# VHH binders against Oxysterol-binding protein-related protein 5 (OSBPL5), part 3

Target 1, 118 residues: Oxysterol-binding protein-related protein 5 (OSBPL5), of Homo sapiens (Human) (q9h0x9r126to243)
Amino acid sequence: VVIMADSLKIRGTLKSWTKLWCVLKPGVLLIYKTPKVGQWVGTVLLHCCELIERPSKKDGFCFKLFHPLDQSVWAVKGPKGESVGSITQPLPSSYLIFRAASESDGRCWLDALELALR

## First folded at step 5 (VHH)

Design k8 (from c11b with L100M; framework vhh_gefurulimab)
Fold by ESMFold2-Fast, scan of step 5:
Parts: structure tokens; C-alpha cells; sequence
Structure k8 (fold): chain B 118 residues (1-118), chain A 120 residues (1-120)
């Protein structure tokens, strides 16, 4: 069941931010291009991840999900066997850096992710 | 468009009970947290109770043990069962939907409210 769903900016390998639709469920974070059509981008396997706040003076409230052994955080296939969807820029394989719309939104995401990781 | 419509408000005597309903439309209700807030005339709005998409609940200290929040995703509905009502419960009750059930600032969608009056 869905714990939280909202847009988040995610940092690509070229250091630009892409706004993506994120759906948090126990143990997984599902990422889509938009909330409507289900253009699936990827599924993050939370049992593989550690979560940390990543303070930034320039970019506001940021946080990071990462694999402590630098291995992939991504599931191989989507919920219905879909292949990874096309996006403007590649996302890293072993970590994700998120930028929240506000400090309040960021704290909400951190609280929800900590519960989903347990 | 997202709409939340409250109903069930009315006049009730102290110690009485009342059940509020909220009908959601225009979005996938079962993906969202839902909550009840209230505001007495001339006073600040306050949190009453919230329920997650998965059914986890939280309550303000002032209503714990007296009020019960519930939802029916098949009917796109949210409910508040109010028991042992007090004069201090008199307020306009608002239904809200949002991203996280335990954080009052995470509720972005609001209904117009339904009036509950507790008096002799």
C-alpha cells in the first residue's frame, strides 16, 4: 500500500535535476515520468539502501539513498515486466540524490523512507 | 479536479455521538493519507485525526479515546465517529487529503467543512 506519493527532483549523472513522480511502498520506491500514464522509470529496492540527509546551502533540502557496497539499487524489471523507460538523463546505478520542494517536504520524505526501510 | 465534500454535521447534546463523512472525487483516493481538522469560529484551525493509505491512524490528545477515524477506499470515503462529545468540540470540521498521515503540513487538498454544534 502507498505510504507517500509526490514529485521529487532527482539528480542525474550530469548533475542536473529531473522532476519525477515517486511512489513509496514498504520496501520499494517506484519512479515514474508522470503520475498519469505509468511511464515507469525504475524501482529502487530499499532493503539494499541506506538513507542520509545531504544538506546543501545552494539546493535546499536534499537527501540520498545509496548502496553501502556501491552495487545497484535498481530492480531489473518493472512491476509488470517493463523495461526501464527513457528519461532526459541517466540516473546513477548505486545511489540517488533527491531534492525536496521544501524543508518540510524533505522531512516528510525522510520520515516515510525510514519507515519503509524498516 | 480534486474534491472533498463533508457531511453529517449537526446539533448534538453533550455526551452524544455523531458520525461525519467525507466523499472524495477526482483523484486516486486510496493512494492518499486523509485527515480531519476543525476550527471553532474566531479560533485557529487544529488537527483532529489522520489515517494513512494503509490504515494507520493518529489522534490529537484532546480526542483520543472518544473519536475514531476510518476510511473505505472502495467508496472513496473518509469517516469520523465522534463519541462523548463536549462543548469544546463545537467547530467546523474539515476533511483533508495529503501525502503523509502523521504530518499536518503534508495535507494539500481540503473540503469546505461541516458544522458540528455541541450544546444543550
Amino acid sequence: as target 1 above (118 residues)
Amino acid sequence: EVQLVESGGGLVKPGGSLRLSCAASGFTFDYYAAAWFRQAPGKEREFVSAISSGGRTTYADSVKGRFTISRDNAKNSLYLQMNSLRAEDTAVYYCAAGRMYWKTSAYDYWGQGTLVTVSS
Scores: ipSAE 0.007, ipTM 0.171, lowest interface PAE 9.4, mean pLDDT 82

Design k9 (from c11b with L100F; framework vhh_gefurulimab)
Fold by ESMFold2-Fast, scan of step 5:
Structure k9 (fold): chain B 118 residues (1-118), chain A 120 residues (1-120)
Amino acid sequence: as target 1 above (118 residues)
Amino acid sequence: EVQLVESGGGLVKPGGSLRLSCAASGFTFDYYAAAWFRQAPGKEREFVSAISSGGRTTYADSVKGRFTISRDNAKNSLYLQMNSLRAEDTAVYYCAAGRFYWKTSAYDYWGQGTLVTVSS
């Protein structure tokens, strides 16, 4: 069921990077604070997203998931019924920018996301 | 008013190459995903390749490594470079535009098609 699980740095609303635990399944990307003492942060609905490489000399290997019509990418409730409003995180609503640890890791994530998006 | 017009189809021998073009008009092409589909005689329409508004591409397994999709937003055009053509590639090729490049059911605009025949 799990296509890929690993840490990724995600760009927050204040333009800083936060390392979060990302679990990719068909159609959804689940985001948690940590894998061991994990707390659900949000679920991205992949059916409404496009994926693009976002190369940056400053930030390294980056890629972006976004809603092409600038609408929310987030699920209304979490896996255990958590409401979006009960989990306050400084992440954008209509897109997410990810920074991989290396180009190799980033290519693996792009491949996995293409599989999950199909 | 919204139009997609394909061109570049023709007769080619196995192992040959063709480049298909699609001209978009009547909408903001650069905001849309675009794709190529094909329909062989007596078969259902199948997905060939897609490109997102941002240039991310995906290919059907049957054409991966042989076909290359590209777009030129300044010219409102979509292209498909077809190399190492096989008899199985014989089909009418359709240009399509839609909301999500990876989701085949999300393509709402379609061209009339251009015939590609791969034969000896």
Scores: ipSAE 0.000, ipTM 0.136, lowest interface PAE 14.1, mean pLDDT 81

Design m1 (from a3d with G108S; framework vhh_8k46_1)
Fold by ESMFold2-Fast, scan of step 5:
Structure m1 (fold): chain B 118 residues (1-118), chain A 122 residues (1-122)
Amino acid sequence: as target 1 above (118 residues)
Amino acid sequence: AVQLQASGGGFVQPGGSLRLSCAASGFTFSSYAMGWFRQAPGKEREFVSAISWSGDKTYYAKSVKGRFTISRDNSKNTVYLQMNSLRAEDTATYYCAASEYYDYWSESYDYWGQGTQVTVSS
């Protein structure tokens, strides 16, 4: 059961934004390069995450998923048993910063994530 | 030049109150989120509270939630921290900081002030 799926810009370790396909399911956020099969980047384990709004006038509606003890948010294996080697090094290990296309889209994502985190 | 001047620190007994102020200059204050951080001797800097550029969102560390209140006045380029029910463990140098982002993470903050000392003891 997919709660929500859409493109989100995610901030990399080099502070640039990358547009990635995000699929939200209960307890996990799956990240793909594109909405095509076999393009898996990583899986975020929501049970270890906290969520905070992170807005700015510069970047618009942003939010952050993070581990409160600065530990990795990433699953070891992908949904089809893929190895963690598919996770890109430009993405941070203990947090993810997302930028939504609009405030309306961002609010939908926050509501969906709060549901999935419970 | 960007400048953040924190003030209002001092000596207070447990259970007392203090109000800290941070006067900002050299940047468009109303476009920046503001945060308060603190550092006790021998400890790393820790997050205390943050407020969004317009003041409509605030976030608090669990250790201060319900006791501290952050606020801002964009017409005066000033952020405040009202500290109530102070405890000995609140003793620290308090720093104000500015960020383009509303966040609890010190790495997100670009500008830092010279702090103000708060000592809570009997």
Scores: ipSAE 0.078, ipTM 0.497, lowest interface PAE 6.3, mean pLDDT 86

Design m10 (from a3d with Y101F; framework vhh_8k46_1)
Fold by ESMFold2-Fast, scan of step 5:
Structure m10 (fold): chain B 118 residues (1-118), chain A 122 residues (1-122)
Amino acid sequence: as target 1 above (118 residues)
Amino acid sequence: AVQLQASGGGFVQPGGSLRLSCAASGFTFSSYAMGWFRQAPGKEREFVSAISWSGDKTYYAKSVKGRFTISRDNSKNTVYLQMNSLRAEDTATYYCAASEFYDYWSEGYDYWGQGTQVTVSS
């Protein structure tokens, strides 16, 4: 059961933004390169995460998922047993910073993530 | 030049109160989030509190939540930290910092002040 699915820009380790397809389900956030079936990037385990708004005057509506003890947020394997996917810009291990297309979209994501975290 | 001048520190007994101020210059203050961090001798710098550029969002470290209040006055280019119910473990040098982002990680802050010493002792 999909709670929400849409593209979000995610900040890489070199601080550039990459547009990725994000699928929210209870307890997990699945990240893909595109909305098409293939190209799994990673799965975030929400039970170990905290969520905070991280707005910027320059970058607009942003939010952050992170592990409070600075440990990995990522599942070991993908939903079909996939190994780690590759992307041009690698993502951090213990946190993810998301940039929404608008404040309205960002608030919808925050509400959905709060529900999925519970 | 960017300058952040923290003040208001001093000696206080446990249970007492202090108000810290940080006067900013050299950048568009109202476009920056502000944070307070502290560092005790021999310890890493730790997050205390953050406030968004407009002042509508605030965040507090668990250890200070309910005791400290962060606020800002964009007309005066100043951020404040009201510290109530002070404890011995609050003893540290307190630093104010500026960031383009509202965040509570020190790595997200680009401008840092000199700091002001707070000592809580009997």
Scores: ipSAE 0.013, ipTM 0.304, lowest interface PAE 7.9, mean pLDDT 84

Design m11 (from a3d with Y102W; framework vhh_8k46_1)
Fold by ESMFold2-Fast, scan of step 5:
Structure m11 (fold): chain B 118 residues (1-118), chain A 122 residues (1-122)
Amino acid sequence: as target 1 above (118 residues)
Amino acid sequence: AVQLQASGGGFVQPGGSLRLSCAASGFTFSSYAMGWFRQAPGKEREFVSAISWSGDKTYYAKSVKGRFTISRDNSKNTVYLQMNSLRAEDTATYYCAASEYWDYWSEGYDYWGQGTQVTVSS
């Protein structure tokens, strides 16, 4: 069951923000280029992640998912068995920084992620 | 240019106290989270404490929780680390760092200061 689905900006390795479609399910966060399953970017394995608020004084609410031992957060294959190499965005391996459109949206995402992590 | 100047280090006996200061310039201090990190000779740099841009939230490493207190004064562009009940294992060079986002990992910090040496010995 889908807990939450919406667009979020995710910070790349070059520190630029990319708007991606994020689908939250128990234990996993699936990332797509658009709201279409065929454009899978990657899957985050939540069981190995910790969540922290990263509020910025600038626009938007930020939060971070990360591996506490700096190991990869990414699944090897996608939800339909897509091979490694379907990831088209230059995203970090051991953490992801997200930016929501508003503090309200960001708090909704934090609450949903806390549920998915439990 | 961005500058972070740490000071207040020195020699202290076990059980003693020190207050470290980090003076910031060249960026909008009140828009940045601040952190303290330390590195002992031959060891990895480790997280000590962090404080949000507003000062509302703080985080501490388990090894220092209850003994150290991080605080900031945005009117003076300064972050502080009050160190109480110091132990020999607290001996290290202490660094202050700035990040636009609150983070307790060194990789999340954009600006780093020169360190100040703390030596706890009898």
Scores: ipSAE 0.012, ipTM 0.337, lowest interface PAE 8.6, mean pLDDT 82

Design m13 (from a3d with D103E; framework vhh_8k46_1)
Fold by ESMFold2-Fast, scan of step 5:
Structure m13 (fold): chain B 118 residues (1-118), chain A 122 residues (1-122)
Amino acid sequence: as target 1 above (118 residues)
Amino acid sequence: AVQLQASGGGFVQPGGSLRLSCAASGFTFSSYAMGWFRQAPGKEREFVSAISWSGDKTYYAKSVKGRFTISRDNSKNTVYLQMNSLRAEDTATYYCAASEYYEYWSEGYDYWGQGTQVTVSS
């Protein structure tokens, strides 16, 4: 079952922000290009991740999902058997930085992610 | 080239004070959060303090809260750490670091200085 779904800006490897559609389920976070014409970007395996708030006045409300041993957070295959090698989004492998539209949206995401991480 | 040059370390008696400075060049200093970290021999790097890009948010490790004060001067591209009531356990090499975001852990910092040694003993 879907715990939460919404658009979040995600920080790329070239330090640009990209608005992506994020779907949270128990144990996994699925990332797509859009909600209506969804192309799978990647699946984050939450069991290997830690979550922390990344407060910044410049960026609004940010938070980070990361592997504590700097290993990949990504699943090998997508929900329809897509290969990771077909992903074109330039996202980091061992962490992801998210930006929510507001502080209230960001705190809802933190609460939902903490639930999914358990 | 990006450079962070820490200075102001030295030998001090317990209860004494030191002011560390970190001079930055090669990036837009006013757009970066700054942090201070320390590392004692045989131990991992430990967070000490952080300041947001504007200077209006600061955070301190529990071990230094109330004794240390972080500040910055964006016109001089410099971050400072005022250390009061120094203890033997504060002995370490102190490093300054820069991040696009306000971070509490070393992995979040992109640029690092060479460090300045602080020794607190009699």
Scores: ipSAE 0.000, ipTM 0.148, lowest interface PAE 13.4, mean pLDDT 79

Design m15 (from a3d with Y104I; framework vhh_8k46_1)
Fold by ESMFold2-Fast, scan of step 5:
Structure m15 (fold): chain B 118 residues (1-118), chain A 122 residues (1-122)
Amino acid sequence: as target 1 above (118 residues)
Amino acid sequence: AVQLQASGGGFVQPGGSLRLSCAASGFTFSSYAMGWFRQAPGKEREFVSAISWSGDKTYYAKSVKGRFTISRDNSKNTVYLQMNSLRAEDTATYYCAASEYYDIWSEGYDYWGQGTQVTVSS
């Protein structure tokens, strides 16, 4: 069961923001390039993550999912058994910083993520 | 000028308690988020706890959750860290820091105190 699905800007390794399609289910956050058949980017394993608000004057309403011991947050396989190479990722391995379109959208995502983390 | 004066550190036995205080001046304290960070010998500075400008929101690092309590008194321009059930791994210099934003990254904090040393040993 999908708890929430929407686009979010995610901060890349070069510190630029990329809009990606995020699908939240209990225990996992799936990230895709597009909402249709688009390429699977990765799956975040929520059981190893902590969530915190990171509001910024420059970037607005942001929040962070991270591994408290700086270990990878990513699943090794996709939802349909897709494999991920460990060569080049546009996103960091041990944390993700998300930027919401508005504070209300950000609050909605935080509430949903807290539910999924349970 | 902004100043943050941390105090209350000292030597304590495992299982003991300490209360740290951070007195702030030179800015509108009630409009700033406050954080506690620590740095142990040979380690990088790590996040301990944060409190929002109003005190309505707090956050704790997993290693201290349930043992430490952050609080603030905006009338006294002071933030506190009550440390209970102290362990050897809590030994560190503790720093208070101020930011206009609620954050757990040290780089998100603009003003830092000089720190107070906490040593937990038998």
Scores: ipSAE 0.013, ipTM 0.234, lowest interface PAE 7.8, mean pLDDT 83

Design m19 (from a3d with S31D; framework vhh_8k46_1)
Fold by ESMFold2-Fast, scan of step 5:
Structure m19 (fold): chain B 118 residues (1-118), chain A 122 residues (1-122)
Amino acid sequence: as target 1 above (118 residues)
Amino acid sequence: AVQLQASGGGFVQPGGSLRLSCAASGFTFSDYAMGWFRQAPGKEREFVSAISWSGDKTYYAKSVKGRFTISRDNSKNTVYLQMNSLRAEDTATYYCAASEYYDYWSEGYDYWGQGTQVTVSS
């Protein structure tokens, strides 16, 4: 069961923002290029992650999912058995930084993620 | 040009206290989060503490939580680190850093100051 699904901007390794489709389920966050079938980017294993607010006066409401020991947050294989090596976007291995469209949207995501992490 | 000048380091015995200061110039200080990092000889730079642009959010590394307090004075463009109950393992060069984002990773910080040395020994 899907807890939440929406677009979020995610910060790449080159410090640029990329709009990606994020689907939150218990224990996992699935990331896609678009809400179209077959556009899988990666799957984040939430059991290994911690969540923090990462606000900016300029960029607004941001938050971060990260591995506290700087290890990979990514699943080895995707929902259809895809290897993590099939990810085409340059996303960090041990953390993800998200930018919400508004503070309201961001707090909704934080609440949903806190629930999924429990 | 952006400048961050850390000061207040020195020699102290275990259990002692020190207060570090970092004076900032060349950017709008009140728009930036500030962080303290440290590096012991031959070791990687590690995160110590962070404070949001307004001062309403702070975070501490587990190793210093309850002993160190970060604060800032936006009217003076200065961030502080009050270090209490110092231990030999706190011996390091301490660096202040600035970021547009409230973050715990050194790579999240764009501007770095010159360090101030803290030595805790008997």
Scores: ipSAE 0.062, ipTM 0.447, lowest interface PAE 5.9, mean pLDDT 84

Design m2 (from a3d with G108D; framework vhh_8k46_1)
Fold by ESMFold2-Fast, scan of step 5:
Structure m2 (fold): chain B 118 residues (1-118), chain A 122 residues (1-122)
Amino acid sequence: as target 1 above (118 residues)
Amino acid sequence: AVQLQASGGGFVQPGGSLRLSCAASGFTFSSYAMGWFRQAPGKEREFVSAISWSGDKTYYAKSVKGRFTISRDNSKNTVYLQMNSLRAEDTATYYCAASEYYDYWSEDYDYWGQGTQVTVSS
């Protein structure tokens, strides 16, 4: 069951923002290059994550998913058994910073993520 | 003007303790997350610890977890770093920093203080 799906900008290791398609299900956040199936980037395992707001005067409404002990948040395989080597754009291993299009969109994401983390 | 004044550094033997203080002025301290960073000679600056604006959330680098404790006193506009069980590897200049962001974990801080030197040696 899909709880929420939409585009979010995610901060890469080079500190640039990339627009990616995010699909939230209970316990996992699936990340794709586009809404089209088969373009998997990575899967975040929510059970090991904490969620925090990260508002910014410059970047607007942001939030962060992170591992409290600085361990990887990523699943080793994709939903169709894809290996980690299928990820073409580098994202941080122990955290992800997301930028929402608006505060309203960001609040919806926070509420949905809190539900999925349970 | 924003000012962050770090103090409390010095010389200590391995296994000893020090408490660092960072006195803040020029901004609404209780609305900022505070962090401690350190830089040893010939190395890059690294994150040590952070505390949220309210003090409800703290984070520690793995190398210091269980030995260091961050705290803050919003009535005194001061953040503290209690350093116990010090090791030679903790020798560095320690910097305090402030961020308006709730993200107390990252190095993305707005204001930086002048450092205080900590030397752990026999």
Scores: ipSAE 0.000, ipTM 0.168, lowest interface PAE 11.6, mean pLDDT 81

Design m20 (from a3d with S30D Y32T; framework vhh_8k46_1)
Fold by ESMFold2-Fast, scan of step 5:
Structure m20 (fold): chain B 118 residues (1-118), chain A 122 residues (1-122)
Amino acid sequence: as target 1 above (118 residues)
Amino acid sequence: AVQLQASGGGFVQPGGSLRLSCAASGFTFDSTAMGWFRQAPGKEREFVSAISWSGDKTYYAKSVKGRFTISRDNSKNTVYLQMNSLRAEDTATYYCAASEYYDYWSEGYDYWGQGTQVTVSS
């Protein structure tokens, strides 16, 4: 069951924003390059994550998923058995910072993520 | 030079309370975000709480929400962490950090204090 699916900008290790396709299911967040031909980027294991708002005057409505002890948030394999080596985006290992298109979109994502974390 | 001096740590029994203070100097305090982080023995550093430059917005890690309260006094250039209902797992060295930017996250904190030890034991 898909709880929510939409594009979100995610901050990379070089601190640039990349638009990626995010699919939220109970307990996991699946990240792909595009919605059509699923180039899997990674799967976030929500049970080890905390969720927090990260307001920015410059970047707008942002939020963060992170491991409270700075350990990896990523699953070792993808939904079709893909290895972690298929991840080509330079994303951090212990956290992800998301930028929503608007405050209303961001609030919807926060509500959905809180549901998925439980 | 930027300085952050954390104090108020010590020994406390489970269920007890403790108030940490962080005195800041060398930057414009009322235009900076402040945060508290902790590092337990053998573990990685983790986020605890953050407060906006005006004090109107506060953020808490899930593990401390409802037990800890962050506050600031811009007239004294000081940020506080009130810790209630302390548990053994709260044992850690607590650090205060400052950001010259409007972001409140670990990657945006450029200035860090020396830390103050909190030990929760019976």
Scores: ipSAE 0.000, ipTM 0.205, lowest interface PAE 10.9, mean pLDDT 81

Design m21 (from a3d with S99T; framework vhh_8k46_1)
Fold by ESMFold2-Fast, scan of step 5:
Structure m21 (fold): chain B 118 residues (1-118), chain A 122 residues (1-122)
Amino acid sequence: as target 1 above (118 residues)
Amino acid sequence: AVQLQASGGGFVQPGGSLRLSCAASGFTFSSYAMGWFRQAPGKEREFVSAISWSGDKTYYAKSVKGRFTISRDNSKNTVYLQMNSLRAEDTATYYCAATEYYDYWSEGYDYWGQGTQVTVSS
């Protein structure tokens, strides 16, 4: 069951923002390039992540998913057996920083992620 | 030279309170976000709390939310951490840190203080 799905801007390794389609299910966050075609970017394993708000004057409402021991948050294989790295955008391995379109949207994402992490 | 001088640590019993201060000099304090971090013996350094340069946004680690309050006084170049309902698990050296980047939460905080020891024990 899908808990939440929407576009979020995700910060890359060089602090660039990329708009990606995010699908939240219990225990996993699936990331795609677009909602329509569904080109898979990666799957975040929520059981190894912690969630925290990440304030930014420049970027608005931000939050961070991260591994507390700086280990990878990514699943090894995609839903169709895709290997990580073949289609993955230049995203960090041990954390992801998200920017919501509004504070209201960001608060909804925080609530949904808290539910999915439980 | 840049300096961050943390103070206010000490020995307290569980349930007690302490107020930590971090006096900053050598940079434009009002242009920096400030954070508190702590490191317990044998543990990695962990985030405690952060405050925006204006003081209108504050963030807390889940373990301290509702018990600790971060604040700042830009006229005094000082950031504070009010710690209430202290637990043995709060025992650590507390560090203040500053970052100029508008992404306030950065692994690369620009400046770090020497720290102040907090010990919570019966």
Scores: ipSAE 0.000, ipTM 0.165, lowest interface PAE 12.9, mean pLDDT 80

Design m22 (from a3d with Y59W; framework vhh_8k46_1)
Fold by ESMFold2-Fast, scan of step 5:
Structure m22 (fold): chain B 118 residues (1-118), chain A 122 residues (1-122)
Amino acid sequence: as target 1 above (118 residues)
Amino acid sequence: AVQLQASGGGFVQPGGSLRLSCAASGFTFSSYAMGWFRQAPGKEREFVSAISWSGDKTWYAKSVKGRFTISRDNSKNTVYLQMNSLRAEDTATYYCAASEYYDYWSEGYDYWGQGTQVTVSS
């Protein structure tokens, strides 16, 4: 069951934002390049993660998923046995920073993620 | 030029208190989140506390929660760390840092100050 699916901007290792398609299910967040083609980028294992609101005067409503011991948040294989994918900018291994389109969208994501993190 | 000047460190006995200050210049202080980090000899830098640009939100490492209080005065361009109930394991050089984002992560901070040494010993 899909809890939530939408585009989010994710901050890469080079600190620029990339719009990716994010699908939230119980215990996992699946990330794709596009909703149409379904090109898989990676799967975040939520049981490894903590969630924090990360607002910025410059970038607006942001939030962060991270491993509290700085270990990888990523599943070793995709849902069809794929190796971890790549995007235009590499994503960090132990955290993800998300930028929502609005505060209301961001609050919705935080609520859904808190449910999925259990 | 951006400058962050940390001060207030020193020697204190276990159970004692210290207040650290970090005076900022060269950027719009009220638009930046501020953080405190510490590093003990032979260990990596660890997060201690952070405060949002407005002061409305604060974050604490589990090891210091309930004992340390972060605050800021935007009119004085200064962030403070009130440290109570100090323990030997709090011994470290304490650094202040500035970020456009409210974050616990050292890599998220753009500007770093000089350290101030805190030693907790009997």
Scores: ipSAE 0.013, ipTM 0.382, lowest interface PAE 7.4, mean pLDDT 84

Design m23 (from a3d with A61R; framework vhh_8k46_1)
Fold by ESMFold2-Fast, scan of step 5:
Structure m23 (fold): chain B 118 residues (1-118), chain A 122 residues (1-122)
Amino acid sequence: as target 1 above (118 residues)
Amino acid sequence: AVQLQASGGGFVQPGGSLRLSCAASGFTFSSYAMGWFRQAPGKEREFVSAISWSGDKTYYRKSVKGRFTISRDNSKNTVYLQMNSLRAEDTATYYCAASEYYDYWSEGYDYWGQGTQVTVSS
């Protein structure tokens, strides 16, 4: 079951923000280029991650998912068996920094992620 | 020249306490967020705690929350980490770091100190 799905801005390796479609399920966060079927970017394994609120001087609400030992957070296969190497974006391997459009959106994401991380 | 000098490490038994200090110089300390990171042999460096430039926001790694307390004294250009109820898993070299923007907790830290060794063993 899908816990939450919405667009979030994610910080890239060159410190730019990219709007991506994020689908949260128990234990995993699925990332796509758009809400349309296909276009899978990656799957984050939440059980290896810690969640922290990241305050920002900019508008919006930021939070971070990261591996506590700075190891990869990414699953090796996609939901339809896709290889990570065939559908990659310039995203960091050991962490993801998200920016929600508002504080209320961000709080909803934090609550949902805490549920998924349990 | 920017310098961050960490001190206060040592040997303690499980359940003991230590207070780490990081003395900063060469930059406007009150304009920087400060963080503590640690690295154990054979492991990656990990975030421990961070404090905003004003001290109104603090953040902690889940495994240290409730046991560690970060604080700062802007008049003395010093950040502190009070470590209580220490565990063997807390054994590491502890580093202090400074970031120009308080909303950047780990990847954006601009300056790093030499570190101070903490060993928790019986």
Scores: ipSAE 0.000, ipTM 0.147, lowest interface PAE 13.7, mean pLDDT 79

